# VHH binders against Interferon-induced very large GTPase 1 (GVINP1): the designs that were tried, part 7

Target 1, 242 residues: Interferon-induced very large GTPase 1 (GVINP1), of Homo sapiens (Human) (q7z2y8r1479to1720)
Amino acid sequence: DKRLFVLSILGLQSSGKSTVLNALFGLQFTVSAGKCTQGAYMQLLKVEETFTEELGFDFVLAVDTEGLRAPEHSNKSKDRDNELVTFVIGLANLTLINIFGENPSEMQDILQIVVQAFLRMKQVKIFPSCLFVHQNVGEATATDQTMDGRRRLEQKLDEMAAIAAEQEQCLDVTCFSDVIRFDVNTHVYYFAHLWDGNPPMAPPNPRYSHNVQQLKSRILMTATQESRGNIMKISDVKSRVQ

## First folded at step 23 (VHH)

Design u22 (from p2 with D109E)
Fold by ESMFold2, fold request of step 24:
Structure u22 (fold): chain B 242 residues (1-242), chain A 121 residues (1-121)
Amino acid sequence: as target 1 above (242 residues)
Amino acid sequence: QVQLVESGGGVVQPGRSLRLSCAASGFTFSIYAMYWYRQAPGKQRELVARISWSGGSTNYADSVKGRFTISRDNSKNTMYLQMNSLKPEDTAVYYCAAGYVWYTGDHFEYWGQGTQVTVSS
């Protein structure tokens, strides 16, 4: 039975998630992904056998979701998003939270759902990892030349964690780092927009390509660290996704 | 823009050695597995050797085991192939390639232009 690293990506509709997916996986995901159920798409990617013992796993399961909807529209849409986020976060070793822009207040709906899902995982002793990826940010932010955005995101996450902890009556949670392993300086990534202007007149933005390389570096490091613990087997995942 | 540039090819007598280099730019070299492939005229491109992003894991085609050594220097963004005890059947264009952890087979996203190795006389 082969070892499996599960990588998921979540994001609101129109958040640039498909662009990040293509940057990480290329065309092989967007044309060959199979839908599992409940709005999630999965593809199994084989790792070169020579490298599997150094890496700690044999396959990557890439999980993409239908874009999350704004929760203010209906209770059915909010219930769907909560169910989908809980499923994806509970399944994945690493979840990428894809967010359009850099303003934490505009992200409050998805942050609330995500933080609540992670708190629920903590309560059942499941500890997945998380990276935040902010799309289409200003050039200074994309080069990480300011700390104000990171501080504001951390504050918003801490607020959401405190709210979720009160709702769940969980006394040991006062900030987001109590919910999951999180460091705002190493687990948050800022991406420039894909083009310098409007295509086809605009050239590709080379900063976006650099941001992808930084994310790939963190993903590899995280995956290697996760695999040194209790890595999931393919048979275990089949049971969870039914 | 990604670039892989091979160098170090040439003409050499059987039994001699050559050292190939593959200089990389435009991507984070240290997180990519690296590969040497070769293609003789009229033949399919074939794997010669592969090396993990750290250099900790390597693998060789049976035809070159014990004669060729793949290595990398992540501080110089360069991969190497030390080719000892060269034979006429090693004559080919040698290519380097790069792939992130879930890229495999001949569909790697980055390939070099190749360098000619000729073993004769």
Scores: ipSAE 0.699, ipTM 0.875, lowest interface PAE 0.8, mean pLDDT 80
Fold by ESMFold2, fold request of step 24:
Structure u22 (fold): chain B 242 residues (1-242), chain A 121 residues (1-121)
Amino acid sequence: as target 1 above (242 residues)
Amino acid sequence: QVQLVESGGGVVQPGRSLRLSCAASGFTFSIYAMYWYRQAPGKQRELVARISWSGGSTNYADSVKGRFTISRDNSKNTMYLQMNSLKPEDTAVYYCAAGYVWYTGDHFEYWGQGTQVTVSS
């Protein structure tokens, strides 16, 4: 029985998750390799056997989700999104939260669902890791702009945590760091535009490539830390998805 | 932007040694596993050695085990192959390659240009 590191990615419909998946797994990644009935798609990636003991796992399970729908659709869509997010966050060792652009309403909608899911995991004493990937922002390398963006995201997460805590009657939660282990300076990654200009005339943006390397570095560090703990086996994951 | 540049190849007599280097730039070297491959004319490309991102794990093809040593220096963004007791069958173009934690086989993310090693009298 082999050890498995589970990496998931969440985001709204049409949020550019495919770009992040391609950056992490290459153009050969397929989302149909292991579809389950909950709207999640899974791909099993083997780790070179020589490295598995140093790394602490033998396979990576990449979990891609059907895009989350905007709340204005229906209550049925909201219930499905809540079930999907709860499933994915509960399954994964690390979840990437993909945010595209700067629409405040879209960001609040996905953050509300995600914060609620993490609060529910805390209540059952499950503490998964997360990283936020904020794509397609201007001047992603400008430190002052990034500092402001991190502060605003932290404030919004704290607001969502406080609201969720009142709704769930969790009196000991006042901020997002009470819900999960989170540091806005190390758990939020900003990505520049993929192209420097408009396709097809635009060259690839070198800053995007640098952002990918930073994310890869953090993912490797997180994966090795998680593997020292309670890494799952393939059989454990099969039980959870069936 | 990404470059892997091999150096240290040449012509040597059997029984002698060579040291290959692979200088890397344009990516975060310390999070990539590194590989040496070789290809003789008319042959398929074959693995020679591999080393983890930290240097803590290594593996060698049976044909070079005990004679070749792979190493890396993350502070210099460079990987090395020390080739001792060279034989004529070691004659090939040697390539370095880099792969992140879940890239295996010959579909690596980055490849070098190659450096020729010729072992003959």
Scores: ipSAE 0.689, ipTM 0.865, lowest interface PAE 0.9, mean pLDDT 80
Fold by OpenDDE, fold request of step 24:
Structure u22 (fold): chain B 242 residues (1-242), chain A 121 residues (1-121)
Amino acid sequence: as target 1 above (242 residues)
Amino acid sequence: QVQLVESGGGVVQPGRSLRLSCAASGFTFSIYAMYWYRQAPGKQRELVARISWSGGSTNYADSVKGRFTISRDNSKNTMYLQMNSLKPEDTAVYYCAAGYVWYTGDHFEYWGQGTQVTVSS
């Protein structure tokens, strides 16, 4: 029975989830315009045998998910999204929460669903890790925007946590950090635009590459830390998916 | 810009030693596993050695085991290959490659241009 590290990504439709996964690990998830990921797509990556002991796992399972609140599925009940998110978060050791842009309404929607899912996990004593990836961050005031952005995100997360706590009758939860281990300064990553200008003539943005490296670093750290605790077995994953 | 630059190659007699270096820039070196490959004329590229991101784990091809030592200094963004007891069969262009933590020998993110090692009497 082989050891498994599960990395998942969640986000709204067309938020660039698959692009992030591909950029991170050279994966081949579908990123083409007009094709929506249906359900959850999984890729199993074999860890080099030489490194398995050092890492603490034998495989990485990368999970790409259908975009949340997809217009094509307008008839999809809020309940379906909730179930999907809960499933994905429950399966993963680490979940990337992908946010595109600064639309407050969109942010609220995804944060509410995600926070609720994490709270549910807490109730069953599952404590997965998460990282936020905020894309489409303007270049001009990256430092100021990032600080302000972090504050805003934290406030929203805390608000959602409070709401979820009330709904689930969890009196011990007042902020998001009560739900899972979370620091807005270390668990939130801002990504520049993928391109420096307008495609197709625009070159890749070197800042984006840098941002990817930062996220890779954090993922590795998290993976190494998680492997020392609760290591998931392939058999466990099969049981959870079935 | 990402760069891997190999150095230390040359012409040596059998039984001699060489030390190759691979200097990395433009990416976070400390989170990548590093690899040495070599390609002899008319032959396929083959793995020589691999080292984990921390340097804590290493592996070698059977043909070089006991003679070659792979190491790295993350503070200098450099990987090394100490080659002892060189044989004519070791003659090849040596390449360094970098891959993220779970990349197996099939896919690497970055490659160097290679350095020539010639072992001849």
Scores: ipSAE 0.836, ipTM 0.923, lowest interface PAE 0.6, mean pLDDT 89
Fold by OpenDDE, fold request of step 24:
Structure u22 (fold): chain B 242 residues (1-242), chain A 121 residues (1-121)
Amino acid sequence: as target 1 above (242 residues)
Amino acid sequence: QVQLVESGGGVVQPGRSLRLSCAASGFTFSIYAMYWYRQAPGKQRELVARISWSGGSTNYADSVKGRFTISRDNSKNTMYLQMNSLKPEDTAVYYCAAGYVWYTGDHFEYWGQGTQVTVSS
């Protein structure tokens, strides 16, 4: 019975989820514009045997998910999205919440769904981790914008947590940090544009690469922390999926 | 820009020692496992040694076990290969490679250009 670290990614349709996963794992998730991943695509990555003891697990399960608010599912979109998000978050040790752009309405939608899912997990005593990846952040005044952005995000998450708490009758939840361990300063990553200029002639943006490294560092930290606690086994995953 | 630069290679007599270095830049060194590979003339590239991101775990090819020691200094972004009791069969170009912490030995993000080690009487 092998040990697993499960990493999943969630986000709106065409938000660049697969791109992030590819950057993290060197994988070939489908990134084509207009084609949406159906359901959840899972890849099992074997950890180097020499390092399994130190790392604390034998495999990484990377989960790429269907984009939320997909037009193909317009009539049942909300319920389906909720189920999918809950499933994915429940399966994962760490979920990356991918946000592309600064559309307030879209952001609100995804945050609401995600916060609700985490609250549900808390209710069943599952405590997964999450990291936010906010892509397409402009270079100008990155520090100020990021500070303001973080504040706004935190506020929104707290609002969503309060709403969710009321809906689920969780009196002990007043903010998002009551739902899961969360620090807006350490759990939110802003990504520059993937390209330095306009594709296809534009070279890769070095800043994007740097951002990926930061995220990798946090993921490793999270993975090692999780391995010291309740590490998932393949049998556990199977039981959760069934 | 990501770079791995090997150094310390040269020509030595059998039984002598060399110390190779791999200097890394352009990425977060401390979250990458590091590897030494070598390629002898007319032979395939082979794994020599591997070391975890923290340096806490190491592994060696059977042919070099007991003679070679892989180590790293994360504060200097450098990996080392201490090669003792060198043999003519150790003659090869030695390459350093870097892979994220859970990559297997066949998946590497970065490679060096290599350094020549020649062991001859």
Scores: ipSAE 0.830, ipTM 0.920, lowest interface PAE 0.6, mean pLDDT 89
Fold by ESMFold2, look of step 23:
Structure u22 (fold): chain B 242 residues (1-242), chain A 121 residues (1-121)
Amino acid sequence: as target 1 above (242 residues)
Amino acid sequence: QVQLVESGGGVVQPGRSLRLSCAASGFTFSIYAMYWYRQAPGKQRELVARISWSGGSTNYADSVKGRFTISRDNSKNTMYLQMNSLKPEDTAVYYCAAGYVWYTGDHFEYWGQGTQVTVSS
């Protein structure tokens, strides 16, 4: 039967996640101030048959999610966000976690939900992968400043894993790498601003294009690694979503 | 910045050979599948050959099987098309294209501007 690689992206509302999906898939998604994506949206992409044996799958399911913390759902936004994140992470072979800007409180909220979701997947023996895409983070892309950002993210993820492990009584979990296979140096990608300056006069930022190439390289590596071990068939995906 | 530049076209007699090159720059060549297309005057652009990002998988249009060979050298960011036993029907502008692993058909990210191949007596 046909093999399916499921790739999804999570992010806060208006976080540029549709822009990342468009950069990866050529899918055009609406990006604007105040716009909201409804629910989880899926597009099935057929892989060229010549390459499917080398690649390890026949189709890609691209999943675009409704933005987390949508204003219309304020009364139940936390429960809705938890359910959506758990669903998306449980469905996907690889989830891109899109973080936009430098607001630490919004970042902590999304990371907490994500870590809890991955811990739940571990408990039911589902082992998805993740990559972090941190967009629009200052102008500092030098290794020294990026290394500090990676160290801080890793520490935050480890703290949240320890808290989640206490809540779930998982004695074998002390850091995020105990929850899922994770290396902060290879699974975190920092993206420059899409425009080099302020629109409409700003030119496209060539560093953004370079960041996309690095991400594509890692996604290809991850997808081929996943396809050798635990890729799903279409029938498996249907049973997994109940 | 991003470029695909074809070269090696020309005018040759039937039965002769040409080798086309496609030099790539401005993107990570080694993660892209590469393609040769051709377009004769008044006809639609058609696939000639394709090759995976590693070079491990290839496929050819039926009209060129056994005569054309696609290859790539990722250390030189270059793809090639060796065209043997050329026929007048091979006369066309030849284009290279690049697509990430799940791009198919007409949705490739990068296209070259083409090189003319003319096979006539």
Scores: ipSAE 0.671, ipTM 0.853, lowest interface PAE 1.0, mean pLDDT 78

Design u22 (from p2 with D109E)
Fold by OpenDDE, look of step 23:
Structure u22 (fold): chain B 242 residues (1-242), chain A 121 residues (1-121)
Amino acid sequence: as target 1 above (242 residues)
Amino acid sequence: QVQLVESGGGVVQPGRSLRLSCAASGFTFSIYAMYWYRQAPGKQRELVARISWSGGSTNYADSVKGRFTISRDNSKNTMYLQMNSLKPEDTAVYYCAAGYVWYTGDHFEYWGQGTQVTVSS
């Protein structure tokens, strides 16, 4: 019975989820302009045998999910998205929440679904981790934008937590950090544009690479921490999915 | 820019020792597993040694086990290969490689240019 660390990614359609996964692990998820992932794609990565004891798991399961709010599912999209998000978060040790752009309405909807899912997990004593990846962050004073961005995100998450708490009749939840262990300063990553300019002539943006390194570092930290207490066996994953 | 730069190679007599270094820059060294490979003339590239991101786990090819020691200093972004009791069969270009913590085998993110090690009488 092998040990499994499950990493998943959620985000809006065409938000660059697959690109992030590919950049993180050298995976070969299909990345194409104008195309979106259909369903869920999973890749099982074998951990180097020499390192399995140190890591605490034998495999990484990377889960690339279809984009949320897909136009193809307009009428059933909300319910489907809710189910998908709940399933993915429930399955994963760590979920990357990918945010692209600054559409307040869409962002709010996604955050609400995500927060609710985490709250539901908490209720059943499942405590997955999450990291936020905010892509397409402009070069403006990276520090100010990031600080303000973090503050805004935290505020939104807290608002969503309050709403979710009311809906789920959870009286002990007042903020997002009550739902899940979360620090907006260490669990939110801002990614530069992948390209320095406009493709196809633009070169890769070195800042993007740097951002990927930061995220990799956090993922490793999270993985090693999780393996000490909450690592799942393959048999456990089966049980959880049922 | 990401760079791995090997150094410490040279020509030595059998039974002597060499210490190779791999200096890393342009990426977060401490989250990568590091590897030494070597390629002899007319032969395929082969794994020599591997070390985890923390240095807590190491592994060696059978041919070098007991003679070579892989280590790393994350504060210096440097990996080392202490090669003792060198044999003519150890003659090769030695390459350092870096892979993200758990992904190994055919997927390495970064490679050095290599350093020549020649063991001859």
Scores: ipSAE 0.809, ipTM 0.910, lowest interface PAE 0.6, mean pLDDT 89

